VH-VL binders against Probable transcription termination protein NusA (nusA). Designs and how they scored, part 7

Target 1, 139 residues: Probable transcription termination protein NusA (nusA), of Halococcus morrhuae (Micrococcus morrhuae) (p15738)
Amino acid sequence: MRVTLSDTALRHIALFEDVTGASAVDCLVDDDRVCFLVATGEMSDAIGPDGTTVEQVEERLDKRVSLVENADTAELFVANALAPAVVHNVTISENASTVAYAEVDRADTGVAIGRDGETIETARRLAERQFDIDDIELA

## First folded at step 3 (VH-VL; framework fv_remtolumab_arm2)

Design s63 (from a5 with light chain R28K)
Fold by ESMFold2-Fast, scan of step 3:
Structure s63 (fold): chain C 139 residues (1-139), chain A 118 residues (1-118), chain B 107 residues (1-107)
Amino acid sequence: as target 1 above (139 residues)
Amino acid sequence: EVQLVQSGAEVKKPGSSVKVSCKASGGTFSRYAIGWVRQAPGQGLEWMGGIIPILGRADYAQKFQGRVTITADESTTTAYMELSGLTSDDTAVYYCARDYYGSGFDYWGQGTTVTVSS
Amino acid sequence: EIVLTQSPDFQSVTPKEKVTITCRASQKIGSYLHWYQQKPDQPPKLLIKYASQSISGVPSRFSGSGSGTDFTLTINGLEAEDAGTYYCHQSYSLPWTFGPGTKVDIK
């Protein structure tokens, strides 16, 4: 999918890639936080030893940074976006709209939602941009 | 090896326009932005604008808006900066420079001297 | 537009001395601040990017620090070849802007 990146998102991606050596395929910019969609297989490079590399990105942006690992399938993508919540299954329903139903472990429902809904809202935004998924529902 | 090679010096009359070219080599043209920075004699650096060729997107400093046009030709890996309505205040060395959108200008052209005089 | 201010505007330094150049932004720019060296009749050369990140091929005596609004370029042990004008540059928001420059001469 082709996604339009803002000037700010492009600058943040360039900084992220320069600091981490990992590639980012998308970037969501909010007032107090930035989320990078990290290329598949490059999360360890992005995080760095003991999280020190992603901390350097946070220091340079002066914002909180979250990372989501990209995936080739919509199902794995949704599971990755809800990490570290344990996701048992993801089903994509393509009727009037495209909805992903994520079966999250009961102990991890709060983790999947995140503080003030941050995690699930970010997951929904990224899923729409990358896979044309209209909504994510926790099953 | 990355190189930016600019067109040669120009002498122009007031009211005319000038078009400076910047030929990129080393295979990074389409992934990088090309910016234009000028420097009047004895003065500092002034950013005029830039283009991201793969996006077909150009941005300009407000003071040059309406007078400057920055374009790129991917087939020849060449960026252009055209400045119209020239006055003696436009006498300067004009540089093109490459960056990975906001990461700093890591490679520079040799500069093109533009002299505006009657 | 973000305005960058540099100090000092001129400095004459004995070889091997430490040189400190300061750049201040009119608003917060994170770490989107880069440093350049320009010698007479040459294009600028990138020395430091993202406030503190080293550039391959640039001597280790050059270092940068700071974030937000206040930034510093340090040359630990000035060499004769370091004479030139130093500029800071912000890429936080359009239009991108440069500081007015700091000229460094050798005594």
Scores: ipSAE 0.225, ipTM 0.742, lowest interface PAE 4.7, mean pLDDT 89

Design s64 (from a5 with light chain Y50W)
Fold by ESMFold2-Fast, scan of step 3:
Structure s64 (fold): chain C 139 residues (1-139), chain A 118 residues (1-118), chain B 107 residues (1-107)
Amino acid sequence: as target 1 above (139 residues)
Amino acid sequence: EVQLVQSGAEVKKPGSSVKVSCKASGGTFSRYAIGWVRQAPGQGLEWMGGIIPILGRADYAQKFQGRVTITADESTTTAYMELSGLTSDDTAVYYCARDYYGSGFDYWGQGTTVTVSS
Amino acid sequence: EIVLTQSPDFQSVTPKEKVTITCRASQRIGSYLHWYQQKPDQPPKLLIKWASQSISGVPSRFSGSGSGTDFTLTINGLEAEDAGTYYCHQSYSLPWTFGPGTKVDIK
């Protein structure tokens, strides 16, 4: 295990797995929302038909829930974390720090940033935890 | 078949300590937490604490912090609850119970009666 | 700590009647609420987890509902074997806590 999960995160993961049948490899807990990092290939199970399954998770947690699909490479991971924004390319630069540069479609820049920066900040937190990426910059 | 088997009844003097064991068998127990819940005669259920064996992590209710120690031995799949500084208020049935990270206690030990008297 | 309150404290009912037990949390706990049945001289038995999810093998007459702060356990058509004490339990925040219990008796 690369990251240490809090007791609250572990309990949220147990509920998530029980409701969805999908596995979560990480969980970010905030005051008003919870984000699950869903095991690769299990995103459709987590979402369910018409988003019904993830809505059940939200109802049981009494919080907003967001999902990010995990990936085996840093590049694909960053693209997944910025979904549903269209990402044309991701370049990882390793100098004084490790920075991911995501080339997001011009029309989707706002989607990649998210409401109040939620999407990009969540992506940055997960990228640091999973791949030791210090920052994500939109190109 | 999952089963939790606890050690036998204890009679203790005030000021002493008691250590109750909970042996798990059947199924995969390393992935589960083991909690300890007590019940005084005619009273309700009181959570004392629990341990997640694979993480070596124990958590305690504030009322018992400093007096209770919960441990686990993965080689024997046995959890332990030790309570020190016993008083007559500690006379109760002590249960161990299995939980998957807060999903409810699905399997329980048979209970261990601890009587504290002079 | 999160305090759980149950009502009623005691309920005596005739067989086949509907029993409703309520559990109220001192703060919002989502669906981190579980229900147990305890018979004399026995350990508790888990009936409902996550507020409304029935445990395999538990009779269909038992159901749970609610979220946030207010939760209900319903027994539709009480049977003689259902006499016992019912407890709610929250696992939202440490320390975990139980409600004080509701005793259900026949007649």
Scores: ipSAE 0.299, ipTM 0.779, lowest interface PAE 3.9, mean pLDDT 90

Design s65 (from a5 with light chain Y50F)
Fold by ESMFold2-Fast, scan of step 3:
Structure s65 (fold): chain C 139 residues (1-139), chain A 118 residues (1-118), chain B 107 residues (1-107)
Amino acid sequence: as target 1 above (139 residues)
Amino acid sequence: EVQLVQSGAEVKKPGSSVKVSCKASGGTFSRYAIGWVRQAPGQGLEWMGGIIPILGRADYAQKFQGRVTITADESTTTAYMELSGLTSDDTAVYYCARDYYGSGFDYWGQGTTVTVSS
Amino acid sequence: EIVLTQSPDFQSVTPKEKVTITCRASQRIGSYLHWYQQKPDQPPKLLIKFASQSISGVPSRFSGSGSGTDFTLTINGLEAEDAGTYYCHQSYSLPWTFGPGTKVDIK
């Protein structure tokens, strides 16, 4: 595996995959929430009709669950991680550090940041693990 | 279609080692973990350890740490459990079983009886 | 290590009756509890996973419930082929552990 998964993350992935039928590539575990990086193309299976499938995962884990869809490129990955914010463009700068600059629709800046910064923080953590991106900045 | 086939019964002397094999057929071998569970005559189930071949990761119950070695050969789709320093307390049926990362053991081998004479 | 306790140790039941088996964990394990049936001289068979999830090919009379520390396996309308020993198993924390088993006989 590309990233090292903890025992807890592996157990959460097993439960997630069994409930949803979708595959998870990565899993971030926090005290009150779990984020799954969902295999490309499998997001609809993970969410389920009217969000009922992901709600079953939340009930089983007794934690809030967030989902990020994986992508083959760093640019698309960053855009997916900031969903449902509308991202017009993503530019990767590779100088002393690797920084992704995401051009987010003006109306969606708050959505991209998320409640208490959760969305942007999760995006930064996943981008580092999957693409060695040091930071994400909203343009 | 998934089947786990174990090696045959063994009779061993105290102090020796035994190596049991578990050949998987059908399905994807490396995607799953293979666990080893033993059962002494008339007793319950005891987890010894397991291996996740794709991650190269083996975990062992503390009781068996240092005595048990679990390995996998992906080219032959075979998992192995070797237990050393055998005593009469190790007389049991040894099962291999498939598990998807803690989701429960969904397929089991037929069991291998190991008898340790003292 | 997480200790699992099962009750009852043994029960003899008339066909078509409801059977309830309880598994209690020494600490909270979420829903990481699975149930197995074992018949004499056979390997165990997975009946229920993650406390309450059905297994393909297992009769619908088997159901599971519970979370945290207290879990129940229910057989609603016991059939003759259900005689065997039932084990719970936790996969929450290493080492994984099994309950001591509950033997169910038909009267």
Scores: ipSAE 0.036, ipTM 0.676, lowest interface PAE 7.2, mean pLDDT 88

Design s66 (from a5 with light chain S52D)
Fold by ESMFold2-Fast, scan of step 3:
Structure s66 (fold): chain C 139 residues (1-139), chain A 118 residues (1-118), chain B 107 residues (1-107)
Amino acid sequence: as target 1 above (139 residues)
Amino acid sequence: EVQLVQSGAEVKKPGSSVKVSCKASGGTFSRYAIGWVRQAPGQGLEWMGGIIPILGRADYAQKFQGRVTITADESTTTAYMELSGLTSDDTAVYYCARDYYGSGFDYWGQGTTVTVSS
Amino acid sequence: EIVLTQSPDFQSVTPKEKVTITCRASQRIGSYLHWYQQKPDQPPKLLIKYADQSISGVPSRFSGSGSGTDFTLTINGLEAEDAGTYYCHQSYSLPWTFGPGTKVDIK
C-alpha cells in the first residue's frame, strides 16, 4: 500500500525520529539533500524552537534537510508541499494523466518553485509517490 | 530482555559449507535488522551482511558476494547465515547482531566458532 | 567502501587516566559512527551510538564526539574493567565497516 523505502531512506528516518521525536512517512534522498515527509501534526516537533531541531538533523546527516508535512487529501498535500508559498486553491484533474493545478499567490510563484526548481520538483516527486499525481502545475 | 542465541561450534573441511543460526527472543524480531559480523583469530571485526526481515531484503559485503546467503524465518524468529566454499581463511568466530536501521548493533549473539581444517 | 582508521593501535595506561581514541573515515559519514568495547572471548558491546549518544547501562565516563570524518571516544578516568579492544563502526553506507581496533591495557 505504501511506497517502498530504500535502505538509505530507512536509516535517515531512524535518525530523524531519534533526534526529533517526530515520525516521517517518506524520505527522498539526493546527493546534497534529504527531504522528510513528516507525519500530520508533528511538524512543529520536527522543526523545533527557532529551527534548532531540524538544524541538528542536518548536522547529523551532513546534508541539507527539507521538511514537508503530510496530509490526508491530495489537495492539502500539494499545498503543504509548496509551503511557505500561499496556495489559494488546488484542483486535481484526472484524464490521460492526473495533474494537480495549484493556484499560488502571484507574489509567491518564486517561493513555490524554489531555488533551482527544488521545491516544485520535490513536491512533484512526493505527490507521485503518495497520491499518484503525475504533475503539479502552478496556476 | 532481548537475547540472541546462536548455534554451536562447527569444524568443517575445505570446500564445504556452514550454516549458523541466530534465534531472537524478548523483542519484536521483524522490526530490526540482523547483521552478521565475523572475527578471525587475533583480528578485528568484519561485516559480512545483514537482513531486514520485514522487507525480505538481504545485503552482502562485496568480499562475500556469491558465497554468503542470509535468510530469516519470522515464524521461529531465527536468522541464518550460510557460507559456502570454505577455506582456512574462513576460520573465525561468527556473530549475529541486532540493528535498528543503522543505529548501531545493540544486542549480540554469543558467537559461533567455525574452524576450517583438513 | 568507506575505510575507517583508528589511532592509537595500542595504549597501556594507569587506572584513572583519561584515554582518547580517534576514528577517521575516508569520506564524510555525518554522525553514523558507533563505538564498541570487546573484552577477551566476549562479543562486542555498544558504548556510544550516532557519534555522541549515550547507551543505557554504559558508565558515564564513556563519551563520544565528532562528525563528518573525525570522531573521538573518550574514557574519562579509566577503570580496571575497561581493559579491552575498542572499535568504531560506520553505518552511513553499505557495506558497513569497522575500524581496525584500539587495544587498551592496564599497567
Scores: ipSAE 0.460, ipTM 0.831, lowest interface PAE 2.5, mean pLDDT 90

Design s67 (from a5 with light chain S52E)
Fold by ESMFold2-Fast, scan of step 3:
Structure s67 (fold): chain C 139 residues (1-139), chain A 118 residues (1-118), chain B 107 residues (1-107)
Amino acid sequence: as target 1 above (139 residues)
Amino acid sequence: EVQLVQSGAEVKKPGSSVKVSCKASGGTFSRYAIGWVRQAPGQGLEWMGGIIPILGRADYAQKFQGRVTITADESTTTAYMELSGLTSDDTAVYYCARDYYGSGFDYWGQGTTVTVSS
Amino acid sequence: EIVLTQSPDFQSVTPKEKVTITCRASQRIGSYLHWYQQKPDQPPKLLIKYAEQSISGVPSRFSGSGSGTDFTLTINGLEAEDAGTYYCHQSYSLPWTFGPGTKVDIK
C-alpha cells in the first residue's frame, strides 16, 4: 500500500519545496505544527544557513516546523527520526507486530523523547507510514 | 515556456453536457496541477476543481460535485473538464490554469466560452 | 469554505498614485494567499504568490504583504496599463476560493 498525502500535506510540501529547493516525501500536519520528511541528502538545503530557510517555512505556514531526513533502510530511518539524539543501534523485531528498538545514548534519552513526547511520537507516526513499523521503543 | 491551449467556444442546450480540453506544452516541472476556474459574464472568478495528472488525483468544489469530472491524458498532456446537467447559470468563460498545488496559478489558458441557451 | 472579502470594491485613481487593496480571510490561512490582475477579455495574470513573493516578469511596483487573515496588495506608482480587476485567492483549504475582486480605473 502506498502512503497517500492529504490535500493539506500536498500544499505544505509544495510550499516547502518552493522555499527550500529541497524535496519532501511525506508531511505530517497537526494543529500547531508540521513535520516534513526530507529527501535523503537534502537536509542541509532544507535547514539553510543558521536555520534561516526552515524559519522562512515556519513563517509562511504560521506553524512550528520540524524536519526528519529520509533513509533507504528502516534502521537508519528510525535513527534519523530521533535526531539529534545519538542512536548507537536499531534492531527491528518482526512477529505479530513490527517493533523498532533504538539504543539511544544515555545522555540523549530526553532528546529522543522530545518535549511532551513530540519527537518519539512523530518518529512512530513516520515509521508506520514509511516502513510499516508498529512501534519504536527506546532500549 | 509553458503554454495552455483550450478547445473552442461551445453553444449547448439545457440538460446537455460540455467537455472542454486544455493542452499543455513546454515546461519541465516535476510537480504540477491543472485547475479549472470559471467566470460568468460580469462576475468574478470561481474555482471548480483541479487534477494532478501524474498522481491521477482530482479534487472538486462541493458546488460542482456530481456534475463536474476532471481528467487528464498524460500521453497527450491534455486535461479535460466535463460539466453535465447544464443550465443557463453555467454560461461562462471556463479557464484552465497550472500551479504547483497551491502555489498560485502561474499559467492560464485563453479561456473557452460556453453558452447555454434553449 | 473560506470566504475572502476585498476592499475597496472600486477605486478610481490618478496615475502615479499609490493604490492599496486589502483582502481578509474568514479564518487563518498562513501565507496561502495569491494576487491576480485581470484585464477585459483576458485571463487573469499572477502578480504575487504566497502573500509576499514576487513573480518574474511582473513590475516591481506591485508588492504584497500580510499573513494569517489580513493581506494587502500595493501598487506603488500606478501606471495607465494597471487598470483592471484585482483578485485575491486562497489555497489553504479546499475548496479554493477567490475574493470578489477590486476594480481599479484611471481618472
Scores: ipSAE 0.358, ipTM 0.792, lowest interface PAE 3.4, mean pLDDT 89

Design s68 (from a5 with light chain Q53E)
Fold by ESMFold2-Fast, scan of step 3:
Structure s68 (fold): chain C 139 residues (1-139), chain A 118 residues (1-118), chain B 107 residues (1-107)
Amino acid sequence: as target 1 above (139 residues)
Amino acid sequence: EVQLVQSGAEVKKPGSSVKVSCKASGGTFSRYAIGWVRQAPGQGLEWMGGIIPILGRADYAQKFQGRVTITADESTTTAYMELSGLTSDDTAVYYCARDYYGSGFDYWGQGTTVTVSS
Amino acid sequence: EIVLTQSPDFQSVTPKEKVTITCRASQRIGSYLHWYQQKPDQPPKLLIKYASESISGVPSRFSGSGSGTDFTLTINGLEAEDAGTYYCHQSYSLPWTFGPGTKVDIK
């Protein structure tokens, strides 16, 4: 696509596809973790029964693995990236910058943020790469 | 069946350059990276670099940076490795090999012997 | 640069015995470790990929294990045709590197 993948990301995607049979369209590589943007409709294949398939990917990479399901629209993409938080609505505002406003269920604000902000920061990075969204703000 | 076929043996003088070709057949050329690995007489394997044809992107081992150029022509499904500034230390068998983004080299060319002597 | 070391350098084995070759990486490489066999005047042949994954057409007596820094290639019941040099290779980070090789002879 539009985003250029690093050599490390390409290697991780190849291993991911070999283990899971699912396709990944993007990959974020950090020191202790890897996030795969999974092709639309292939999330269940990536996770596998009881999470066993994604656990095999973790074992082979020797890193924690997280998965985000891709989407064709920016709104659905942002909702997917904040999963499993319940997202009631997403609106995109385009002015000096492009900001996604996600209306997250009150009980799920912590889930949307994630441990040490991991979920929301990963969502922001992927949204920028895939949809040129500058920021995600939680309602 | 997948095949990688390399150009023939070369005898070169010190200071010259050599360009080895690697023609792929029987598979999908653009889906795979082509790496170049050399082996001096009686020695082990040494990775020089590789190219991902569909991306037009080449990577090189630091030892060869500035002396090696790896290219690919998708229309002829051929990869090339050019090594310049040859010395007797470059006498080796040069292999091309296919790889899917770090999955291991599953198919290899037959090797090209390059001899550098005055 | 990730350095790979192999042990032993040389092993002479009676037919049908088990051969164990070890490869150690200077830093953690996950399972980005592959094993090759090379016979005289031939290119290397991929035996095992991603530390433990089998390759179509490779005899089942070849198996691999390990992750992180320590990896093992096992040949369970060496055959005469298995004489050759065995190399490990890491594809975790550039530049890719090979181990120095282990030569296996048959008695």
Scores: ipSAE 0.256, ipTM 0.772, lowest interface PAE 4.6, mean pLDDT 90

Design s69 (from a5 with light chain Q53Y)
Fold by ESMFold2-Fast, scan of step 3:
Structure s69 (fold): chain C 139 residues (1-139), chain A 118 residues (1-118), chain B 107 residues (1-107)
Amino acid sequence: as target 1 above (139 residues)
Amino acid sequence: EVQLVQSGAEVKKPGSSVKVSCKASGGTFSRYAIGWVRQAPGQGLEWMGGIIPILGRADYAQKFQGRVTITADESTTTAYMELSGLTSDDTAVYYCARDYYGSGFDYWGQGTTVTVSS
Amino acid sequence: EIVLTQSPDFQSVTPKEKVTITCRASQRIGSYLHWYQQKPDQPPKLLIKYASYSISGVPSRFSGSGSGTDFTLTINGLEAEDAGTYYCHQSYSLPWTFGPGTKVDIK
């Protein structure tokens, strides 16, 4: 793992993998929320039929759970992290800092931001940890 | 399928040290964590510490800090627990047990009785 | 350090009756609570993991429930072979800790 996982994150990943059969590459732990970065191609296993598998993870953790699917490229990663918002394009710009510009469908700007900014905040944190992207801006 | 086999009983003097081994067979040793749990006669279970061999990471309960050392040798699939500065309060059965990062101890060794007496 | 308390300390029950054992944590631990059975002169045996997950090979009469701070182990229809001491264990925060145990005897 490129990023060091805390003891809490390791325990959450072990629980997640045991419940879902899917692998988690990373885990963000907050007071009331946990986000798992799911291995590429394993998202449907993590979610389960009608979301029942991810609901079991939520019950076990007694916290809200969000899932982000990992990707091999920074551009696809950013698009995945903003799901289910429709992302038309992602451009990475590197000057004083590395910024990802995501062209989100106009109707989906609120979806990309999320309730209380949770989706965009989580996307920014994961992009920094996995791809050294300093910021994500919606274009 | 998985089996943990511990070293034999020990009788030690106060102030000495004891090193207990736990050999894993079956399964993949480095994939799991090995914890050490002791039980004094007629008493409950007390977690001492554990190791995640693949990460080279060991964690200890505060009560045993400075007295306990937990190590693992992946080439022999063996974990070790060394406890120093023994007193009569350390008379107990010492167990090794396997888990996966806090998933619950699914396999246990048979236990090693350590008696500390003069 | 997270402290686990169990109740009752001791229970003597008639075969086929329902047994309920409670474990309370001094702080919230999610579902990182596991249950073990220990018979005399034997190592503990894992019965339930993550508060309510069944273990292959453990009889279905054993079930677990709860989350946060209050957890319950239920034996629905106690059998003679179920006599032993039952322990809860939290793996939420280091150091990991065990409850003091509940001894279950058959009348």
Scores: ipSAE 0.227, ipTM 0.734, lowest interface PAE 4.1, mean pLDDT 89

Design s7 (from a5 with heavy chain G50H)
Fold by ESMFold2-Fast, scan of step 3:
Structure s7 (fold): chain C 139 residues (1-139), chain A 118 residues (1-118), chain B 107 residues (1-107)
Amino acid sequence: as target 1 above (139 residues)
Amino acid sequence: EVQLVQSGAEVKKPGSSVKVSCKASGGTFSRYAIGWVRQAPGQGLEWMGHIIPILGRADYAQKFQGRVTITADESTTTAYMELSGLTSDDTAVYYCARDYYGSGFDYWGQGTTVTVSS
Amino acid sequence: EIVLTQSPDFQSVTPKEKVTITCRASQRIGSYLHWYQQKPDQPPKLLIKYASQSISGVPSRFSGSGSGTDFTLTINGLEAEDAGTYYCHQSYSLPWTFGPGTKVDIK
């Protein structure tokens, strides 16, 4: 990981790790929300029983919290970032720019986009930071 | 047992510089921030800055920007705070303290008295 | 920068009495508020982190509460060894800042 973390992101990661016991490898900070990129295999620890652990993180930060599970491949990463939308396939195209094409189940297009576009925009930001993917397009 | 041990008291002339050391032992040095907090006689606590050695990152309070430099030597597990352009207003006890990314200062050095006079 | 104010600035109390110290932040800081005790000629000691989280080795009579802008440190049943100055500290935004302190004396 070659991403540069802000002071705010570092603080949020430390609080997240203290509360959940899970590790975060990246953190996006917005005015009213925070997204943590959770280490592979640690999502259940981050979420906790009935979401109670992530809810504690939200309470302490006084912000909405979203979680994305990290992955070793760009394809799995993009699918994880669009969860809980059902993603049938992800194809990476490299030309003048690198674009990920995610084949999302038609019933889940709204889920993949998210409220106010939050899910897809967060996915695009994380994919750029972690895999140098310039864009994500839904198929 | 985590311990932070600071260098001894200093008496300095106005306009000079002082460099205080803080040696950490008994824990993982590089994963924690080492902060510097000073306290003038009879006054409260003032945060000066910190360094996070594993990230190669230092941050400073605006008041000290340009006068303070905080460094770390991971091989000797020692952090340093150098303050230049000293005036009588810099007479204080200087503390180093350990913090995990904003979780609160859980271990403190014993303090180093710096007196600026004459 | 975020300014922290503490009240009261001084309190003299009878042993076993309850002490309440308030810290107010000029902006919302979530739970990035920590409490310290300082005795004369000693470095500060961390009492409570993240507004309400206990610290191993700190007596249970010390507790913290609050979030956002208003925070409270409570000492339930003050002991003689609790005389000292109490500081709040925010780590939400750089530069980090401390409150001005509350001095607690025993009658």
Scores: ipSAE 0.382, ipTM 0.799, lowest interface PAE 3.0, mean pLDDT 90

Design s70 (from a5 with light chain H89Q)
Fold by ESMFold2-Fast, scan of step 3:
Structure s70 (fold): chain C 139 residues (1-139), chain A 118 residues (1-118), chain B 107 residues (1-107)
Amino acid sequence: as target 1 above (139 residues)
Amino acid sequence: EVQLVQSGAEVKKPGSSVKVSCKASGGTFSRYAIGWVRQAPGQGLEWMGGIIPILGRADYAQKFQGRVTITADESTTTAYMELSGLTSDDTAVYYCARDYYGSGFDYWGQGTTVTVSS
Amino acid sequence: EIVLTQSPDFQSVTPKEKVTITCRASQRIGSYLHWYQQKPDQPPKLLIKYASQSISGVPSRFSGSGSGTDFTLTINGLEAEDAGTYYCQQSYSLPWTFGPGTKVDIK
């Protein structure tokens, strides 16, 4: 799927790749935060020791940065997008719309939702862009 | 190593157009943006616009909007900048330069001198 | 558009002295600020990217600092080959803009 990237997203991706050495395949830009979809297998390079590499990205952007690791399947993608919440299973249902049902550990429901819903909202936006998933519901 | 090679000097009449080429070598053409920057004699640097070939996307500085057209041909790894309605104020050296989406211009063409005179 | 201002316009410096050039942006640009050196009849050369990041092949005497609106290029121990005009450039927002330049001569 060819996702259209804004000029701001492209610039942020270029800075991210230069600082981290990791590749980003998508970028969501909000007023106070930026989320990078990190190429599969490159997450540890993006984070760096004790999070120091991703902190450098935050410093250069003057914004909070979150990272989501990409995946080849919709199920793994949704689980990755809800990290670090423990996800036991993801089921994709296709009817009038495509919905991902994520079975999240009870103790991690708040983690999966995130502060002000930012984690689940970001996961929904990325899942729509990458896999045409219309919604994510926590089970 | 990446190299950008520009077309040769041009002498043009007022009211005409000029089209400058920038041929990239080193295999990074379509992955990067190619920008155009001009410099009038004794003056500073002025960004005119740029193109991201893989996206087919061009952006222009407002001052040149409607007079400048930037294109790219991926088959020949060549970017072009065409400036119309030339006046003596357009006399300058025109540079193409490679930029990875705002990371700074790391490779530059040698420059093309355009002189507008009657 | 974002306007960049450089100071000073001109410096004449003794070899081995420290040179400081300042670039100020009309609005916050994070670290999307790059520094170039231009010698007569040559294209500009990228010296520092993202305010403080070094470029391979550029002497270590060149360093950059700053974020937001205030940026500095430092040449620690000017050499004869460093004579030229120095430009800052922002890539935070289109259109990209350059500062007016600072000319550095050797005394």
Scores: ipSAE 0.468, ipTM 0.825, lowest interface PAE 2.6, mean pLDDT 90

